# Designs tried in a protein design chat: VH-VL binders against b7kms5. Part 273

Target 1, 80 residues: b7kms5
Amino acid sequence: DTFETVRNTIRIESEVDESLRQLCHEERITKETWLEAAYLYLCEKPEELAQVIQLAQERLSQRKAIADYKRAKTMQERFL
Short names: E, the ipSAE of ESMFold2; O, the ipSAE of OpenDDE; V2, 0.75 times the mean of E and O plus 0.25 times the DockQ between their complexes.

## First folded at step 17 (VH-VL)

Design k_17 (framework fv_pozelimab; at its last look DockQ between E and O 0.79; V2 from the best seeds 0.63)
Fold by OpenDDE, look of step 17:
Structure k_17 (fold): chain C 80 residues (1-80), chain A 121 residues (1-121), chain B 107 residues (1-107)
Amino acid sequence: as target 1 above (80 residues)
Amino acid sequence: QVQLQESGPGLVKPSETLSLTCTVSGDSVSSSYWTWIRQPPGKGLEWIGYIYYSGSSYYNPSLKSRATISVDTSKNQFSLKLSSVTAADTAVYYCARTDFYDEELVPFDYWGQGTLVTVSS
Amino acid sequence: AIQMTQSPSSLSASVGDRVTITCRASQGIRRDLGWYQQKPGKAPKLLIYAASSLQKGVPSRFAGRGSGTDFTLTISSLQPEDFATYYCLQYYKYPWTFGQGTKVEIK
């Protein structure tokens, strides 16, 4: 089978990225193929997928909170 | 794609309150700073103020006593009220978005088309 | 408030010309400077932010430089669609303030 790839820019939390990098290195795979494989695996595991989605939503919420804080700080600096 | 659209009366009498609404589409009003800017005919641009979806707002000191910006997240809109208007408030009023690219502040990356508000008896 | 002074207020140029517009701040604003293009009857359009960062979709012929108090916008080769009024914006301190504008006209 042949497939076409799409270029993406992905930002990963530093600790997670490092851990994932190490895993991929040890297993001689890439973060890209890991993500593909993980997604495909989860597509066949509805309960596990739901758990991952829940976790992802929590992490997204945290990212948003942090982003809001940083943005607010940036805007507040304009008063100094 | 993010789109902004101003709406409101194009004519306001002196001493009355100018009221405009900006409707945002293609993006949530959350997580951005929403700004009003005006431009008198044939003149330059003046920053009025901004509001964050949390309600945090700040105004140009030149207009602070008269300007009120509000946000309605349920309607994905934000509004401007300018009280006690005079002929000097005649201008094209723009709503715009201030956002962040990779944590870098990016003022007014999207604009509405603008709406002319004329203050006249 | 920080004052932004653009120069020149207007200029005439031909297609293909190199055009340079200057903006000077009354005090240091680091790199918190934006450039906007406005055509008649239209809203301004962001060209440059952070003094030198090109906004997405903006042609590479536009370039911003400078830091502190002196900034420049350069159009390396003026195109027909570039005839417009250009504004600088400082967003280093409140209130945010615009330059008075530079009108680029056809010679």
Scores: ipSAE 0.639, ipTM 0.914, lowest interface PAE 0.6, mean pLDDT 95
Fold by ESMFold2, look of step 17:
Structure k_17 (fold): chain C 80 residues (1-80), chain A 121 residues (1-121), chain B 107 residues (1-107)
Amino acid sequence: as target 1 above (80 residues)
Amino acid sequence: QVQLQESGPGLVKPSETLSLTCTVSGDSVSSSYWTWIRQPPGKGLEWIGYIYYSGSSYYNPSLKSRATISVDTSKNQFSLKLSSVTAADTAVYYCARTDFYDEELVPFDYWGQGTLVTVSS
Amino acid sequence: AIQMTQSPSSLSASVGDRVTITCRASQGIRRDLGWYQQKPGKAPKLLIYAASSLQKGVPSRFAGRGSGTDFTLTISSLQPEDFATYYCLQYYKYPWTFGQGTKVEIK
């Protein structure tokens, strides 16, 4: 069959995005091909995939904490 | 998708404590801000207060510290207790969610169906 | 507490009419204004948040405008299902407060 793709939007922290953009530029690839290759590579490596999942969980927790802080400020400003 | 349902006794005696529970499905009690609102029959709406599951809460001063809202994350529920009730506390009680869409505050985007609580001897 | 005054308290209108409801705050509330629709025996339903943002699933005939102290809800072509009581809510400062309601009735 043909290569079917879907369009997605993701948000990446600016420091990570800058580093990834530089890597992709130097290697003459795109972010999307890098993501596909990284995932397919890790599918063959259960221990490495588990490590990536753990890191992803840590980053998710940090992002949630930042969002919770901003939302709490929004609710708190209504006393003022 | 998100559903809220109030439960509790429909009749409460004067001076006793009104207790209601809101059961949440399609969302986690730990992910949003949770609110109680009431409406006396034929009257307008009064905001009671809110709670965040692990943090701050605030109550309408008009209730003179009689209201307490609590969360049970294991049951995905939050509750209202209103002490020392009088006939003036007879109302339909609603639970509601306050959330953020792209970090924009959205008040009471989902409501329960409401439950009538009558304060009478 | 910030008082919210709605006008009119009630109105009669026909299907197809353009209807405007006004909400005035006793002090500036920026754009922290919501509109809710309530039918008899039912819970209120969110129509508009942030003064002008339309909630998902709400028909585009509903529009909100305003900032500061003066706000309006407009129904551009009234439908049979729009006969209800409408409430505004300020959520700028605690305690959050509703207007007294505007009942829209069949003429």
Scores: ipSAE 0.510, ipTM 0.847, lowest interface PAE 1.3, mean pLDDT 92
ESMFold2 (binder alone), look of step 17: mean pLDDT 93; pTM 0.951

Design k_18 (framework fv_pozelimab; at its last look DockQ between E and O 0.77; V2 from the best seeds 0.62)
Fold by OpenDDE, look of step 17:
Structure k_18 (fold): chain C 80 residues (1-80), chain A 121 residues (1-121), chain B 107 residues (1-107)
Amino acid sequence: as target 1 above (80 residues)
Amino acid sequence: QVQLQESGPGLVKPSETLSLTCTVSGDSVSSSYWTWIRQPPGKGLEWIGYIYYSGSSYYNPSLKSRATISVDTSKNQFSLKLSSVTAADTAVYYCARTDFYDEELVPFDYWGQGTLVTVSS
Amino acid sequence: AIQMTQSPSSLSASVGDRVTITCRASQGIRNDLGWYQQKPGKAPKLLIYAASSLQKGVPSRFAGRGSGTDFTLTISSLQPEDFATYYCLQYYRYPWTFGQGTKVEIK
């Protein structure tokens, strides 16, 4: 069997990215295949998937808050 | 695809208030800064001001006393009011988006088509 | 307010020509400079931001350079669709201000 890949740009929080990269290195896998495998695993685990989704929503909320702050700061600096 | 569209009266009498609305599609007004810019016929561009979804707004000092920008997140719109208009306010009015790419400020990456507002008695 | 002075106000060129437009700020604006293209009856279009960053979808023949007070927009090989008016914008300090514009016409 063959499959087609799609190129993506994924931005990951620096501490999480470092930990993930280290894990992938130790296990001789890639971040891409880790994400694929993790998603496929969770698709078969509805309770765990729900937990991951909740965590992801929380992290997204945090990202938005941080982004809003940084943007506001950038715009405010234009008065200095 | 982000799209902006200006709407409002194309004719305003002197001393009255110019009112325009920008309808945004393909993006939420809660994620960017939204700007009004105008261009008198045959002349250059003038920055009017911007608003953020939180209500934070700032205006060009040249228009601050007369300009009011508001946002309606429920309608995904933002508006411009310019009071006490004169012939000098005749211009094509544009709404535009100011966003951030990788924390880099990117002014006016999307524009509306513009709407001509003529001030005449 | 920071004044932006473009030069020239207009120029005539032919398809294939190298075209350079300059913009000078009355004070230092670091790299907070944008370039826009406007065709008659149309809204301006973002070409360059942060003085030298090419906006997505903009042809590579467009290039922005400079920092501080002196900036340039270069079209390496002018195409028929490039005949338009170009504006620089400083967004370093409020109020944000545009240059007077440079009209690129057919020779």
Scores: ipSAE 0.636, ipTM 0.912, lowest interface PAE 0.6, mean pLDDT 95
Fold by ESMFold2, look of step 17:
Structure k_18 (fold): chain C 80 residues (1-80), chain A 121 residues (1-121), chain B 107 residues (1-107)
Amino acid sequence: as target 1 above (80 residues)
Amino acid sequence: QVQLQESGPGLVKPSETLSLTCTVSGDSVSSSYWTWIRQPPGKGLEWIGYIYYSGSSYYNPSLKSRATISVDTSKNQFSLKLSSVTAADTAVYYCARTDFYDEELVPFDYWGQGTLVTVSS
Amino acid sequence: AIQMTQSPSSLSASVGDRVTITCRASQGIRNDLGWYQQKPGKAPKLLIYAASSLQKGVPSRFAGRGSGTDFTLTISSLQPEDFATYYCLQYYRYPWTFGQGTKVEIK
């Protein structure tokens, strides 16, 4: 059986990415197989999936707030 | 895929308020900075001001505080009101987006088609 | 306000010519300079931001350079679709201001 794949572009916080790279190296897996396995595992565990979704929502909100703050600072610099 | 479209009356009487709306598609008004720019016929471009969705805004001092820009997130639109207009306010009015590419400021990367507003009589 | 002066105000050129337009700021603006192209009856189109960064979809024959007060837009080989008016924009300090424009015409 052949698995069809889709190419994705993902931007990950550098410290999280470094930790994930280290884990994948130590366990002799790839990021993509880790992501697939994590998702498939959580699909069978509704309570744990809900916790992951909550964390993902929090991180998304935090990333937006940081970006908005930096961008506002850039626009504020333009005052005399 | 981002598209901006100006709408509003093409003819405004002196002393009245010019009111224009920009409808945004392919992007959210909550994600960028939104700008009005105008160009009198046969002349150059003049920056009017910008707004950020939180209501933060800044206006060109040349307009003597006559300009107000506002955002309607439910309609994905932003608007310009220019009060006490005279013939000098006759121009093509453009709406435009200011965004960030990898946190680099990019001014007016997308523009509407422009709408001519004539102040007459 | 920071004044932006373009030179020349107009020029005539032939297809294939190398064209250079200059923009001078009344004070230093670092690299906070954009270039826009406008054809009659149309909205301006972003060509260059940050003095030298090419916008997506803009042909590589367009190049921007400079920093501080002196900037240039160069078209390395003029094409029929490049006949237009070109504007520079400083966005270093409010109010953001455009140059007066440079009209590029067919000779």
Scores: ipSAE 0.491, ipTM 0.840, lowest interface PAE 1.5, mean pLDDT 92
ESMFold2 (binder alone), look of step 17: mean pLDDT 93; pTM 0.951

Design k_19 (framework fv_pozelimab; at its last look DockQ between E and O 0.81; V2 from the best seeds 0.64)
Fold by OpenDDE, look of step 17:
Structure k_19 (fold): chain C 80 residues (1-80), chain A 121 residues (1-121), chain B 107 residues (1-107)
Amino acid sequence: as target 1 above (80 residues)
Amino acid sequence: QVQLQESGPGLVKPSETLSLTCTVSGDSVSSSYWTWIRQPPGKGLEWIGYIYYSGSSYYNPSLKSRATISVDTSKNQFSLKLSSVTAADTAVYYCARTDFYDEELVPFDYWGQGTLVTVSS
Amino acid sequence: AIQMTQSPSSLSASVGDRVTITCRASQGIRNDLGWYQQKPGKAPKLLIYAASSLQKGVPSRFAGRGSGTDFTLTISSLQPEDFATYYCLQFYKYPWTFGQGTKVEIK
């Protein structure tokens, strides 16, 4: 079977990205194929998927908080 | 697609308060800084001020004593009030979004169409 | 307040011409400068942010350069739809201030 790919830009937390890159290198796979495989695996594991979603939601919340802080700081610097 | 639309009276009497509302669609007002800008007929642009969803707002010193910007997250709107208006406040008023691209500040990447407010007795 | 001075205030050009607009800040503003295009009866449109970054969807014939106090907007080959008024904006310090504008007219 053949399939088409879609180009994406994904931003990953630096420590996670480094760890993931190392894993992919050791296993001779790519981050892209790892993400695909991981998602497909989790689609068949509803409980594990729910856990991953919960973790992802927590991480998203943290990202938003950090982003808000950085933005506020940037705006505040315009007074200095 | 982010869209902004100004609404409010097009005519205001001197000494009264100008009131405008900007309705935002395609984006949540909780994610960006929201700005008012005005342009007198045939003249340049003047920054009025901005507000963040948290309520943090800052104004041009030239208008600070008279300008109030507020946000209503439930309606996805933000508003401008300008008190004690004179003929000098006659202008097209724009609402606009200020956002961040890769932590880079990007003012006014989206604008409303603008609404003319005329101050006249 | 930081003053932004654009030059020229107006210019006449023909389709295909190379057009350069300059903006000078009264003090250093690093790269906190934006360029906007405004057509009659329309809202301004963002062209360039961070002095040299092209906004998505803006033609590559537009280019912003400069840092510190001197900035330029260049249109490499003027198109019919480019006749408009252009504004620079500094957002380095409050209050944010615009240049007085440069009107690009048909020769």
Scores: ipSAE 0.619, ipTM 0.894, lowest interface PAE 0.6, mean pLDDT 95
Fold by ESMFold2, look of step 17:
Structure k_19 (fold): chain C 80 residues (1-80), chain A 121 residues (1-121), chain B 107 residues (1-107)
Amino acid sequence: as target 1 above (80 residues)
Amino acid sequence: QVQLQESGPGLVKPSETLSLTCTVSGDSVSSSYWTWIRQPPGKGLEWIGYIYYSGSSYYNPSLKSRATISVDTSKNQFSLKLSSVTAADTAVYYCARTDFYDEELVPFDYWGQGTLVTVSS
Amino acid sequence: AIQMTQSPSSLSASVGDRVTITCRASQGIRNDLGWYQQKPGKAPKLLIYAASSLQKGVPSRFAGRGSGTDFTLTISSLQPEDFATYYCLQFYKYPWTFGQGTKVEIK
């Protein structure tokens, strides 16, 4: 009888989060319902889901590259 | 669960090359910084150096360019070679991971069990 | 190289005691200090990173404090499993260096 939920922490790029917050405010919805709706909608659209997955893979690669660059700088600053 | 396991010969002759391999499981060797550390019997810990899988590395000057660390991404391993060994190189050798928690540098958050290498004829 | 000096070199204590180990750097190292515990025949284990951040799975009785040149590791109520040798590590500048160790023994 209850809608089972799990609690998660998600890290979102600040520019994307700001845009998503504004959209959710304007549409009178929450971020969690938007995320659920977006996934459920795409489940019925295999070709569009594949395109979103490709974009997600590109963003993951970009986030890793940025992290690797920052980490390399941190390791480099340890020289005298 | 990250696990590191050292392997290699326990006995090495003077003037020869000490060669050790660390096998990584539960993590990719491409995702972190990888380190060798040693501890001579009855003595403290000495940092040998690190490698990042794409080739950046640095070594303790105390080893006088005798150390090289390499990575094999296909086997998920990294290795230490120490040339021209003497009795002074007898030690327990550890491999270790250096990682970042929320971009905070965290040295040696996981260690192998250590392997004793004795330099003797 | 940056020298790390621990004190005391050894101490004897009883279960339940509060113990404090100090580590002094030969120059400022900001908060780039780690604490490690080593039991005989075993590898060191990370306790504290960034001078004061507790590693996951480490009991809250361990606390790190300090910045710059003077650092402490405190065990608020010593337990039987805490008898070990403790090392600090500076990772501010290469070569990274450990302190000489502090052996905590049963009285």
Scores: ipSAE 0.542, ipTM 0.862, lowest interface PAE 1.3, mean pLDDT 92
ESMFold2 (binder alone), look of step 17: mean pLDDT 93; pTM 0.948

Design k_2 (framework fv_pozelimab; at its last look DockQ between E and O 0.46; V2 from the best seeds 0.00; counts 0 for: pae E 16.6 > 2)
Fold by OpenDDE, look of step 17:
Structure k_2 (fold): chain C 80 residues (1-80), chain A 121 residues (1-121), chain B 107 residues (1-107)
Amino acid sequence: as target 1 above (80 residues)
Amino acid sequence: QVQLQESGPGLVKPSETLSLTCTVSGDSVSSSYWTWIRQPPGKGLEWIGYIYYSGSSYYNPSLKSRATISVDTSKNQFSLKLSSVTAADTAVYYCARTDFYSEELVPFDYWGQGTLVTVSS
Amino acid sequence: AIQMTQSPSSLSASVGDRVTITCRASQGIRNDLGWYQQKPGKAPKLLIYAASSLQKGVPSRFAGRGSGTDFTLTISSLQPEDFATYYCLQYYKYPWTFGQGTKVEIK
């Protein structure tokens, strides 16, 4: 029962990455299979999925805000 | 293509600290498990330990009290320190990569060329 | 620590021969077993991982089999460049441990 896989580059916040890594190491699974399993589980849990999506949107917003701040700071430094 | 290169003194006096650095190119140290392995002359291989970019590490219990592995993400390097060395620590020291961004672990798919460290007075 | 025992410690063979090396673990390690080739003065080279998965770039004459405690590496037709020392590795539990090695020499 083999299936085709695709390689993706996923950037994870360092603290979350470390925590997830530890969990996967202890349970002898991979981050990839964890993500697959988690997604499949959530597909059967619409309320939980909605909560995860909301959380994901918030985290994305935070990432964008940080990026904007860094850009603004860089611009300020450039004109000083 | 991933490349690893060991560097450090080839001669260390007994009771001193062995210090080696592995420089990684072609891949970021922010992925994979970065490992040290050694091989005494004419002998087999011994796993020393590994480090993840976060600083999490595992060591062989036989060396845990003396071994310290560290990582410098800014330089894309990781290092080994082995304290209180004796003649028994004379070996070729290898750095290697273990890939976990796959369906299964791929242990030591890339190696450095190795560097001989001799413990002698 | 899990002990890995290879057999034989050494063997003599000719080009074209079928060569089989065995590795036994002191306890079950599932399929978390790797095979490595090492030539004098060089670093080991990964041949097989997950007991039977062929590493990229490795010739198809190399094959790994087994699960649990008993594993084999087979070279279907030995080539001149295959004379080397071979090691098995278990990475089921820490510390990861190697077999003592098998030296394949020219007859």
Scores: ipSAE 0.032, ipTM 0.770, lowest interface PAE 3.2, mean pLDDT 92
Fold by ESMFold2, look of step 17:
Structure k_2 (fold): chain C 80 residues (1-80), chain A 121 residues (1-121), chain B 107 residues (1-107)
Amino acid sequence: as target 1 above (80 residues)
Amino acid sequence: QVQLQESGPGLVKPSETLSLTCTVSGDSVSSSYWTWIRQPPGKGLEWIGYIYYSGSSYYNPSLKSRATISVDTSKNQFSLKLSSVTAADTAVYYCARTDFYSEELVPFDYWGQGTLVTVSS
Amino acid sequence: AIQMTQSPSSLSASVGDRVTITCRASQGIRNDLGWYQQKPGKAPKLLIYAASSLQKGVPSRFAGRGSGTDFTLTISSLQPEDFATYYCLQYYKYPWTFGQGTKVEIK
């Protein structure tokens, strides 16, 4: 198959990104192809995909909580 | 248009600490692996070590006890400190990038111009 | 550490000659090998990565071959700007290591 691709920027936690880059280097693949393969594979595994989605939702909630805290801290510093 | 530029003192006394900074433009230090390499005058190239923006690093065993590489993401820079220098550390020091944006690893695709550091009394 | 041995250490050649430089690794490095060109007073320049992949902007007269332990860089028709020192690099395992260099001079 031919691929039409787009450029995207993804922010990944530094320890996860380092581990993923090391895996990709060892396996001679790219981060992009790994992400595509992982998604396509999980599409055939409904229960495993649901578990990945649950973990992703938990990580998203954690990131939002951290962002809310940082915003509140910044506002306090402007008045301290 | 990735550009790297080394800066720091060209003369260092024995037993002092050599300190160099590489300023990166056209790329973010958080997006690639960053390396220091040196070349004694008239000699070959020696890999010193690398840093990833998270602080993860690895040093050539011949230098690990004396070498420290660090990153400053706010200034888009990374640095080398080499402690307890001797005349054997006299070399041209280069900073370089390893690219992971491509389908495969591309080692040292961009280099700084190099800066000579002389260790002398 | 993986040792990289280049041969010859120097050679003399004329413009238009076909030049071959060999690099041997002390153990298998798959195709994790790069070739660099360095002119006096200048930083090295990447020519070849992954043993045979030509870097952007490098003339097609440069070609890399090999895998495992034995690698070659060939310049099919030497040009005046190709007189330089050439280095191989293994990037299979840390510490990454360079060969000792091959100086290509005007005969």
Scores: ipSAE 0.000, ipTM 0.625, lowest interface PAE 16.6, mean pLDDT 86
ESMFold2 (binder alone), look of step 17: mean pLDDT 92; pTM 0.943

Design k_20 (framework fv_pozelimab; at its last look DockQ between E and O 0.76; V2 from the best seeds 0.63)
Fold by OpenDDE, look of step 17:
Structure k_20 (fold): chain C 80 residues (1-80), chain A 121 residues (1-121), chain B 107 residues (1-107)
Amino acid sequence: as target 1 above (80 residues)
Amino acid sequence: QVQLQESGPGLVKPSETLSLTCTVSGDSVSSSYWTWIRQPPGKGLEWIGYIYYSGSSYYNPSLKSRATISVDTSKNQFSLKLSSVTAADTAVYYCARTDFYDEELVPFDYWGQGTLVTVSS
Amino acid sequence: AIQMTQSPSSLSASVGDRVTITCRASQGIRNDLGWYQQKPGKAPKLLIYAASSLQKGVPSRFAGRGSGTDFTLTISSLQPEDFATYYCLQYWKYPWTFGQGTKVEIK
């Protein structure tokens, strides 16, 4: 069997990214294979998957709020 | 693919109100700043103003007293009203998106095709 | 309002030529400068933002340079589809303002 991969650009919060990179380094795996493995594991764990989805939704909401704030500030600076 | 499309009357009488609507597809109006720009025939471009989904809007001082931009998130549309029009307001009117790439401001990365509005009695 | 002055207002060139368009701001605008291409009967198209960042899908023959008050758009080798009118835009201070445009015509 062979794998066909798709190139992606993933932006991760800096503290999470650092922790994840450290873990991957210690375990001699890649961030990509970690994400694949984590998803596949969660596909078999509906309760855990639901928890992760909820957490992801919360983080997305926070990310959007921060983005909106930064954008607003950028636009406001054009008046100064 | 993000697409913008202007719609509205192509003819307006002097002193009346010009009304246009921009329909957005491929993107939610809740994620960007939405702008109106106009271009008189054979002339350059003039920035009219923008609106954010929160209702925050700003206008070119040259048009502030007459221009009103609104957004309807339920229809994924935003609109322009320009009151007390004269022949000087005859122009192709464009709607456009202003977005951010990696927190970098990117004005007008997508445009509508534009719609000609002629002010004539 | 910040005034944007483009030069030249028009120029004639041939396919393969190197073309340079300049835009000068009446005051400093940092790197908040965009370049747009407009063909007759069409909406403008974003080419460059942040003075030198190439918009996705735009050919590499287009290049933007400059900061402060003086900016340039360069087409390294003019192609048939490049004959159009080009506009600069400052978006550092409101109201955002365009240059008067530069028409690139066939020689």
Scores: ipSAE 0.637, ipTM 0.913, lowest interface PAE 0.6, mean pLDDT 95
Fold by ESMFold2, look of step 17:
Structure k_20 (fold): chain C 80 residues (1-80), chain A 121 residues (1-121), chain B 107 residues (1-107)
Amino acid sequence: as target 1 above (80 residues)
Amino acid sequence: QVQLQESGPGLVKPSETLSLTCTVSGDSVSSSYWTWIRQPPGKGLEWIGYIYYSGSSYYNPSLKSRATISVDTSKNQFSLKLSSVTAADTAVYYCARTDFYDEELVPFDYWGQGTLVTVSS
Amino acid sequence: AIQMTQSPSSLSASVGDRVTITCRASQGIRNDLGWYQQKPGKAPKLLIYAASSLQKGVPSRFAGRGSGTDFTLTISSLQPEDFATYYCLQYWKYPWTFGQGTKVEIK
């Protein structure tokens, strides 16, 4: 029996990915199984899920701000 | 898909203010840089200026004293006002998007259809 | 402002021909050059950005080359839908400026 899977790609901040990769190695699991387990666990815990969502919103905002800063510098370098 | 549509009066009297609006669909006006470009009939293209949704803007020095670009995030629109117009301002006016593909600057990847503005008494 | 000079101003060609349009900048612009196609009564359409990067949906018969001051757009085998006016754009320094255009006409 095999699990049916959906192929997709994600982009993770380098420090977080390194930490997650180390955890998965030490626990002898994969990133995929960790993600599935974390989501399924949180589905049964409404308050913890809300906290994770809040953190995700904060991280999304920070990543947007960094991208906006870089793009602004690109546009600003074009002044004489 | 991303679509831009210019709207505004097609006829403007000399010395008055030309006012155009670009309605954006398929993208947020908060996500990119937005530009006005014009083309006098039978002639080439002239960059007017750009705006970023936070109000950061820059204008072609040839038009800076007369041109103002603004953003209305609630309507997902941006606008051009060009004051003290003359016959020399008769042109097709285009709105356009400037975006980043993998942080690479991509100028004017989408354009509106253009709207002719004639300056005449 | 950086001036962009296109050559030729117009040309006449047949379907299947290889067409080359040049664009020269009055000073170095690195690879901050775009190419646009405009048909009568229509808005310009982006073909190439960063001198040589092909925009999505643009046929591979369009190719851009160059850096610094000298740039070319080549259409390797002209198709009926390629008869149009072509503009280059420098976007290295403000104000951003277009070349005067090259009209490609059918013989």
Scores: ipSAE 0.549, ipTM 0.872, lowest interface PAE 1.1, mean pLDDT 92
ESMFold2 (binder alone), look of step 17: mean pLDDT 93; pTM 0.952

